Miniprotein binders against a7ua95r516to809. Designs and how they scored, part 58

Target 1, 294 residues: a7ua95r516to809
Amino acid sequence: ASLSLLSISDLVPDLQFIFFWMSNAIEILYFIQQKSPAYMQTIELMDDKAGSKESLLSATISANEEAMTILEEVIMYTFQQCVYYITKTLYVVLPGLLDCNPFGTEPSSEQCRRAAGVCVCAVCVMPEAVRRVVSVFQTTSDLLQQYQVHSEIQSQMFAYLFFFTNVSLFNQLIDKGPARGWFQRSRVLQIQASVKILLDWAKGAGHNHLAQKFFAKFCSTVTILASPPQQLSQMSWKALCAEHPSLKPVQLHRILTQYQLMAELGPLPIWQPSSEDEAYIYRTVDLLESFENH

## First folded at step 17 (miniprotein)

Design dq6
Fold by ESMFold2, fold request of step 18:
Structure dq6 (fold): chain B 294 residues (1-294), chain A 80 residues (1-80)
Amino acid sequence: as target 1 above (294 residues)
Amino acid sequence: SMTYYVVIRTDNPEDLERIAERLRELAREMGLRVEEVIREGDYLYIIITGTPEQVERYRREVEEWLKSQGIDARVVVFEV
């Protein structure tokens, strides 16, 4: 079973098969949608002396509708299978982003290593944990290009992969963060840097719009946590909600509670929830996100 | 203005307090805001806000000072 391997590279043969059929189905569907009206117009212009025009038109409409239904089902099924395999590999590698220290990587540049006793770098080397996530995204992108999958389907696939990434990272951080020490001040800065490196990759790869849209909740969380205490303590609950609309009241409350504990801040009156939100800050059923897109 | 993490690692953590003091003063001299300073183990994190030009000047001054003191350190200036 390919799932026992947990590596995207080991899944490539199965993914190639699925992408092949998905791409073929998309191309045929596109042809029917774009070229079928012209064929129907030629039938409508035919001279109808025996009533055969109506029979041919009816049969053609029925055949096209059945074909489009079958093709849509194939596209949906193959899309779901691709997403299933790809997200299983993502789920395995994503937690590593939260444990990563991007500043601990030794410089590989000869100029940095030759500096006598001092090495100053303007850019972090991509850490192994980030590289593993990027490898899944890059392999997916390479396969989509190889099989010339329609750009709209490519966009939908990456939208879902980024959505999955956002939910997985957010849930892991909220659920396991206290036990794993991920809310410590230095750790939050490390997580923010790893996220920035990943987002820079996404921007360079042409996914900036999708990343900005679908990473919003996790990025807002890390942005708040990484904010210096003198800055964050000046922001009211209302201001934080306005800056970070992707966060539910229970989520923002939990984030601020962890921040207050780790930054050793006393109770802050400006973080008291609005009257509208007070009823919602303890709704633990709303704390973690669903992997279902609704 | 942009936010930067200036991250210093040294195998000689007794130097970190001296490094933190000097790097705060250098930031002040360059017109940079120092938002937070965190020490953990052999790491020092200095969060600064300023222009890219101010930060590039800061980076050079930090490098020169560390060399002048004989401090063996790795420094990353990371734009957030």
Scores: ipSAE 0.799, ipTM 0.948, lowest interface PAE 0.7, mean pLDDT 85
Fold by ESMFold2, fold request of step 18:
Structure dq6 (fold): chain B 294 residues (1-294), chain A 80 residues (1-80)
Amino acid sequence: as target 1 above (294 residues)
Amino acid sequence: SMTYYVVIRTDNPEDLERIAERLRELAREMGLRVEEVIREGDYLYIIITGTPEQVERYRREVEEWLKSQGIDARVVVFEV
């Protein structure tokens, strides 16, 4: 009667059902692909004194094609349903990543927590907000492993989940950043640290390449915002575009404008857009990213 | 050359200016570049660039200096 989207654990029963059928469809599809040539060869070796061999071969090919088409549709549909439910959970937990302070909680170890006087640590304790996001990814990974989903499908699922995460965080930062006060020096450093903690988790979990590819726009945005003023003010518009190819001109322009306000810098000639980019810096339709895969 | 956030938290924020001054001096002595210093409430953020070896020596010197001054602090040296 009641659905909660605050925790991935509330969706596990539905996800188990969907992953069960997805995994079975994948296994049957690959069985047909692997065994079909051998079965077809068996038919071709049959003694065909009555001339029926070609009809049996044709019917077998047609049945295999129909079965593979149905299985591909089941795989696509179940994949989309998994993504739908998982991203509903992500949507709820992702905003907290922008609000947390990874430096403001318990020390990283018991010895540091109990140390009198001075505690120096190289690693932050993962903030609760980051842990909630990781929990969604880890639960998804555990279910995919439990049901032995093919590695290619697992990679595609994490690619989309990271894409969704990137779009959600980028749009929220750009759209709500001024109202939420996120464009302050301490805040952007905190966000950068939270992103680094998440990326370190992704690397340790074997998702480094996917994270690097699909978080690029959000990571570039935070990298620019967190850059010290003396470093960033020495980079031209052209250099920034080259270093951050994932950012559209309107996006880079907005980020630099917010940076100028945050760092109390006046207009910088070095950040003047190139002639060809100047036509695009006010295209507000291009500012936020679409959740649709185009 | 890597970027690090040296984040110091203390319940005695009047110490933060003195900490910031000394930590800049230590960074200069070790060939580290201090890119930015931010103070907010009970927190001090120092952004430095240098080699991991320079930063490890810096960590040790910062810890020793804070102990010598009787300053209660939590320090995170976070590699970005």
Scores: ipSAE 0.796, ipTM 0.946, lowest interface PAE 0.7, mean pLDDT 86

Design dq9
Fold by OpenDDE base, look of step 17:
Structure dq9 (fold): chain B 294 residues (1-294), chain A 80 residues (1-80)
Amino acid sequence: as target 1 above (294 residues)
Amino acid sequence: SMTYYVVIKTDNPEDLERIAERLRELAREMGLRVEEVIREGDYLYVIITGTPEQVERFRREVEEWLKSQGIDATVVVFEV
């Protein structure tokens, strides 16, 4: 109940605090890493007055190592907290993406409505369900930029968020898709269009490579389901495996089985798994993706 | 060539069959490949493959035809 009311906007004050400390800790850590060698060399060049130099050097090394360890812990902790809060907001908005009809009436974003009335920017023309997902990512990007977080940490954060999103959407589609009618031809096309809008945003935001990598499984699933029956029925199991390497045999088999049922196709021998894959199609434990295997 | 969805929505679903027939004819005349035509409720989904220029021309011709027929329908073209 309480999670359904949580928007990314409500978390911004807390996230700002966490991002502030994360950024500062990264900067300090970087400073120590870059300046410590020069500082140690300076100590080494000092006149050795009665063994004081060696003791000072040892104490400096120890202090730097301790400081770096503490800073790494702070960075790790703050990173985990950011991811935790952001993924909670994603969890709330992601289901709406699968039910979205992107071919409906054009909604305007709240931000653009406030500023200009009617806006035709890429965000304003997005369906509301897609916009809500994009808003989480955009807010995250804006905060990372605002606090000048190191680019590597930004990349790691988006990698994880895209991973989480892919797992969530894939699992929902596979598990609930039959019951929700998400395998129907029109619904699949709507899902494909909605995902394309999200991917186009990610491309425009500079995250194209990460998006293509981490959404591969969900995109492959949607691509197969969106394929016309006359085309897909001509593709062999081996061809589909080769074209969609992100899908496990059990996943591909489930998708094709559900497609067959939806399209009212008889059994297709061409979709029969290879002898090598035959044992793997029954590994139901591998059907859904895990959030822990990242 | 790229794949496009031409989506037509109308308040008069009885017209969708006539629209679909005309779209197929027009696509053939323009040398566009129609991959699939899906009718669901008030919506017609036409999957076509072609160049951006061909598809834009197709969209214009469809809109002009709909106007000429007095059919109130919205046409959306989406690239996938």
Scores: ipSAE 0.535, ipTM 0.860, lowest interface PAE 0.9, mean pLDDT 89
Fold by OpenDDE base, fold request of step 18:
Structure dq9 (fold): chain B 294 residues (1-294), chain A 80 residues (1-80)
Amino acid sequence: as target 1 above (294 residues)
Amino acid sequence: SMTYYVVIKTDNPEDLERIAERLRELAREMGLRVEEVIREGDYLYVIITGTPEQVERFRREVEEWLKSQGIDATVVVFEV
């Protein structure tokens, strides 16, 4: 199947297999970690029959360490595979979020899986492009819960997926935005509303803190671009840096430059970078976010 | 006070300027601050700041006015 046709639903059977092994490996690892002290204590309380106690203790320690190492490798591998497959599906659906008009009256064609009839839940009333993104996250959540994956691993999974989503959306907006018209006033409002719907879902799903943390850069970018010209033109470079600390100087400079072009504003002296930041605004290598820093 | 988008969609884009003028007048009468008005295609985007109660009242008044003028338009209010 072409990458363009790959849905999260098509990957569920493979993901189920991976989540099964991940969950089992975590459970066994946890069992070993919790029981190891009790086993060692039991061996220590045994009668010392001619050096057999020390040998048994060393063998038990070595066996536990080896087992734990193998289990950690399985957990790491399965986690990476889950992330790989899920991020592929996100990669396909995320561009649709930037092109979405959430204010349109397009009826949602998908029924809620939990309802026998017409469902009016928040997911069912979502714009199709937003619902496709939410479906990836919801499917991931459902699988993590189904296999009773440890809460820390669930948190790490969502942290990475939100990170990936933020980087992908940010990079696409900065790189392709001018050519795609995503910096137009109406389009920015549509993007902001679409992201708000996604963030509201994340809040309702119990991921509010993670979503706020990892979407900060994209949200800051959209907030600046959505600001009315009369308001934004009164804000200094220093004020914008302070309000949007997630943005690097080069990123803020690019956003403001594109805003000036879109709004047909002349050069604004108050948006001039500080002498300290002036050296950084030309570092184009720092303009786009990296996927490796997580 | 929160920021809201009042979005009007119509099949008759020629009416959007008249709608925009009326919305500005109504907002002024109600003591609402209009931050920006954006026209694009069949859509009018009005950025306003106010309380939930003020904005809901504004929405109702806009819908009533549109009906009184025989304008077929949809009004959506979105909190940012």
Scores: ipSAE 0.714, ipTM 0.923, lowest interface PAE 0.7, mean pLDDT 90
Fold by ESMFold2, fold request of step 18:
Structure dq9 (fold): chain B 294 residues (1-294), chain A 80 residues (1-80)
Amino acid sequence: as target 1 above (294 residues)
Amino acid sequence: SMTYYVVIKTDNPEDLERIAERLRELAREMGLRVEEVIREGDYLYVIITGTPEQVERFRREVEEWLKSQGIDATVVVFEV
């Protein structure tokens, strides 16, 4: 049950149009906000004959408020349209991160040396599935730069894209992970490597702080799952909650349950939920995340 | 210190147990901590904690040992 959506490259012409209008609306709004006080100051310095100065000042205030309202609505609408199209493409490519094996692809000759049947590589080659996700982020970044979109709006857009990525990957892992075998020990290490490769891209692109903030739940999940059994079995429920505050009790409980099954650990008393959290580990409504926080 | 995945793939999975034992020995000799060893199919995953310099030396020793044993393998060292 996969969705058939257009790639990001097919959407670039439409995105260019939307970015153009969004960037223009932002620039006009900034111009009004910055220049309006100076213009009204010049009105106040004018001679006041028959109340014309007061009438002009009132009309200027009303026109500014109307213009700013319209521009804010245009910015909001165009931002939402950009996010809509971009996240449609992300939704299609993100599941591939959970299926890829970054250790199975042979790297190029410059990354590897081969002698006597031994091929040694110092770095892991980016899997095609990770490359597809990076392509969406990089294309978005390129468009934002091309149209000189205000840095605050660029940050808000990437914040939402990382949030969407977080929710999509987390929900699919929780929902489909048992059937797809994504909780197997080797598989979790592969997923952790793919996440590391993606996060390295985000760091190099200047998005590290946004990724750390908005991609936290999925990263915490994979960090727990990838932890060696000898290390994780020594961490109490309270310690895990403190280390991973992005995870709700029902989510942490689910993750630890899958970990126990795949690492073949028996029930661990140290992982019993605190009395405060015990009521919350059964809240199925809180298990999956919502896409609707923007 | 940092965590590394040392991932070895071979078409002769019968060798993986011998490879795993040698990697544990090498890591111990170099002061690297071996956190987990996973065998699955043609793959061996060895999770180690150490400095970049220790891990680079470990990589070299693993390559030399595999050659000495005539084991055809792909070795990936990935910093987590």
Scores: ipSAE 0.795, ipTM 0.946, lowest interface PAE 0.7, mean pLDDT 86
Fold by ESMFold2, fold request of step 18:
Structure dq9 (fold): chain B 294 residues (1-294), chain A 80 residues (1-80)
Amino acid sequence: as target 1 above (294 residues)
Amino acid sequence: SMTYYVVIKTDNPEDLERIAERLRELAREMGLRVEEVIREGDYLYVIITGTPEQVERFRREVEEWLKSQGIDATVVVFEV
């Protein structure tokens, strides 16, 4: 079991157990919220004898508050356990997105190859690295549907998973990118294509808004890096900050530094930070992102 | 207009310079903007900006030209 844990499918039994209890707690909480006004109205219509109506109203309010508090704690705990297991799997598979080449598929269609000695592929097959990430998201979505988890909780779950994905990919790229060659011009185009394929999956799965919102930092980073030199060299520091508000000054500075190196551009005056930002471009403690929502 | 990656792979990297020259010429004639050309190993990446209709015609003319030259290559046109 523990010795061979390599994929989301190994975690499904534990996740089913946790989703079951989370869904039950949500359903009970909803029932209390829907039925409480009617029960309080019934108590209000009771004949008042020696103050018993007032005592029953007080006890009912206290019991409802205690039950709701306990259920909210169960929901929070089970939600945290779900994201713990799922993000553990995501952390293992996400680095592969930075290494894959979505354009590296060999022509395998004999009809295409024989037609002209030229193979033109209109469709790019989803790379294995992207498929592994999608499998985690799809399994999560299937479990949420199977246990009929409330749509607001489903949205919160995917918001967190996309946030985690964003932080993990951004930190890996910034921290390991120079040593791994991930800032090379061809590599950045490959990464951009892999991200596009993942985002297209997210859009087709109904997660477009959440993906756009919570992938912002990583997507901004890759968008800048993938920009052709003639286009990017015409954008000032101020314009780049305005277009990419998710990036901190130290982060934008690092991205532009790597871009200059790989595109063989000298320092550009229009990329000089504003006076306000200049104090922060070397603040290395702000370079990597925290996995917390603080 | 939209940005496209035209990615060409061949086992004969000697052909890539010839292919790049033809793609620049063809894009110029069709009014497509060539933003960047990257050659690495067996790969050629050509970043172009144009309408979907212009890029579809570009794809067809690239296919016909490669066929006329006997060049065995994989061509992917990817919309960013």
Scores: ipSAE 0.785, ipTM 0.941, lowest interface PAE 0.7, mean pLDDT 85
Fold by OpenDDE base, fold request of step 18:
Structure dq9 (fold): chain B 294 residues (1-294), chain A 80 residues (1-80)
Amino acid sequence: as target 1 above (294 residues)
Amino acid sequence: SMTYYVVIKTDNPEDLERIAERLRELAREMGLRVEEVIREGDYLYVIITGTPEQVERFRREVEEWLKSQGIDATVVVFEV
């Protein structure tokens, strides 16, 4: 099957199974952690007939430690599997976000699966490309809630998914942007609007802090590119670094260079990197973000 | 004050320059700052800075003007 046809809805049955085991493993782990001290105390209060108490205590400790270790492994494994499947679906739909024109599309008449009849929810009025991305996150949220997954694990899941999304969008924009025309003034405005719709959804879903944190690099990039030439040309390198601390010097330099080319601006002395940053702007290995840093 | 995109789409791209000029005039009259005007294909993108109330009034005035001119165009206002 073409990866292009894989939707998050197709993975729901498999994800449900994984989330079920993850949730159960967390619950059992929590139970053992909460009850283990009481069990040990009960054994300690037993009559020490023939040294059986120490042996029983040791065996119980060992069994609990082994069980907790196995449960932690199950939780980690199931978490990784969820992330793997969800990020595969994101990988497919994320490029569409960069090509989206949110200003020209008729509102999707697609019936929200959550409501009988015409739904006017924020998701239903989204551009299709944005809706596809949001659908991945919303389905993930719904599954996490359905299986009552611990809040910390939910937060970690969304943190990683937003991280992955930011890295993917940033890298695509930097690498393919010039060739795809994503640095053109109109296209940048479209991208900014599309991202804003996604961020507004994340805010409404209760993930505002995580979204702001993990999308910072991509948002900074889009903000710079969306800035009018008259405004951006008045900002120094130092000011841009201070306003966009999520960007490495090499990344900022690349963005500004592409902006100059697109806007047909001659070299701007005000955008010249500081002497301190000059060595770093040539570190092309740091240009793209890594998926391994999370 | 916030930044807004006023996006106009028309099937008559020949009108976009006239629309752009009118929008600049109207923005000036209303005390809105026009940061940038971008024309591409059938679209006009106007970046403005103002209050929500000013921008809503601006939207209404633009729509009324377009109607009065017999220009078939859609106006979308987007907050950045």
Scores: ipSAE 0.715, ipTM 0.923, lowest interface PAE 0.7, mean pLDDT 90

Design dq9
Fold by ESMFold2, look of step 17:
Structure dq9 (fold): chain B 294 residues (1-294), chain A 80 residues (1-80)
Amino acid sequence: as target 1 above (294 residues)
Amino acid sequence: SMTYYVVIKTDNPEDLERIAERLRELAREMGLRVEEVIREGDYLYVIITGTPEQVERFRREVEEWLKSQGIDATVVVFEV
């Protein structure tokens, strides 16, 4: 109930240990990859009077291969453990984004209220639900930088965290949205605003490319749902598929069904699936996304 | 030309219909396109398409009108 064990700050000591070993393994692997060819080149230039040159090259190749295999396994294991702990904390805080009313929180200062009405500046607080999610991402970023983890691994970690965020929010919205009232017109606008604030943070933090790539499904969903009825009713099924390629036919069909119900629209002929897609709109196994694969 | 949510919150939700009517009139006078108007509880959401300059002027006109009517409401303009 307290969720203190699942907060990112409570997991920092364990994460520090795991990042330490991951970073060291990466650096050793890099050293072997960069310095081993030079050492082997030096061996190749040696006199081969006793025949030991061939044995030394063979032993060096075998030792390098064994070491690189072990180091790659350590890196993979430590990466998976970091992701496991971090996503546990994300799973707890992410649903709050769907219940958040970013328009109901009074900004901390008059200046922030006048500028945008939704405050993201240093003198005002983000909506609390957004801030909790950002705290997980920021703590992760700080730890990755503290332990000087290779930039490619940092990018892969954030790619997965954004992927996890996308799947979690999409699945919650689709699965629980009808019961929780999240498809109501006002709620969709609130969700859109909360997501916009999170995406603006990601852009300012240097993660815009990853966020655009890995939030696509959830963002497409909210973009469709937030569209005014006069605009959306003019877009055909085929146009919507083309504009939102991240959505599977069963997913788009479900989104439009909920939209039609909440906007009180009668059946719209232009939203009838294409003949190619019609077989796929009933594939309920494809409705929710998997956390395990991408 | 950008999309904005103009969100008005009041403790007197009986005023919201009159506020919505005024916002439609102001938007038409200023050449702003009103895409949707949603009322729920003590909130009014007005979705507008226009330039940042048009929307900033719209916000000021709305706040001045609310004050002139003695309506105690907050106006938030959010760029989508």
Scores: ipSAE 0.765, ipTM 0.937, lowest interface PAE 0.8, mean pLDDT 85

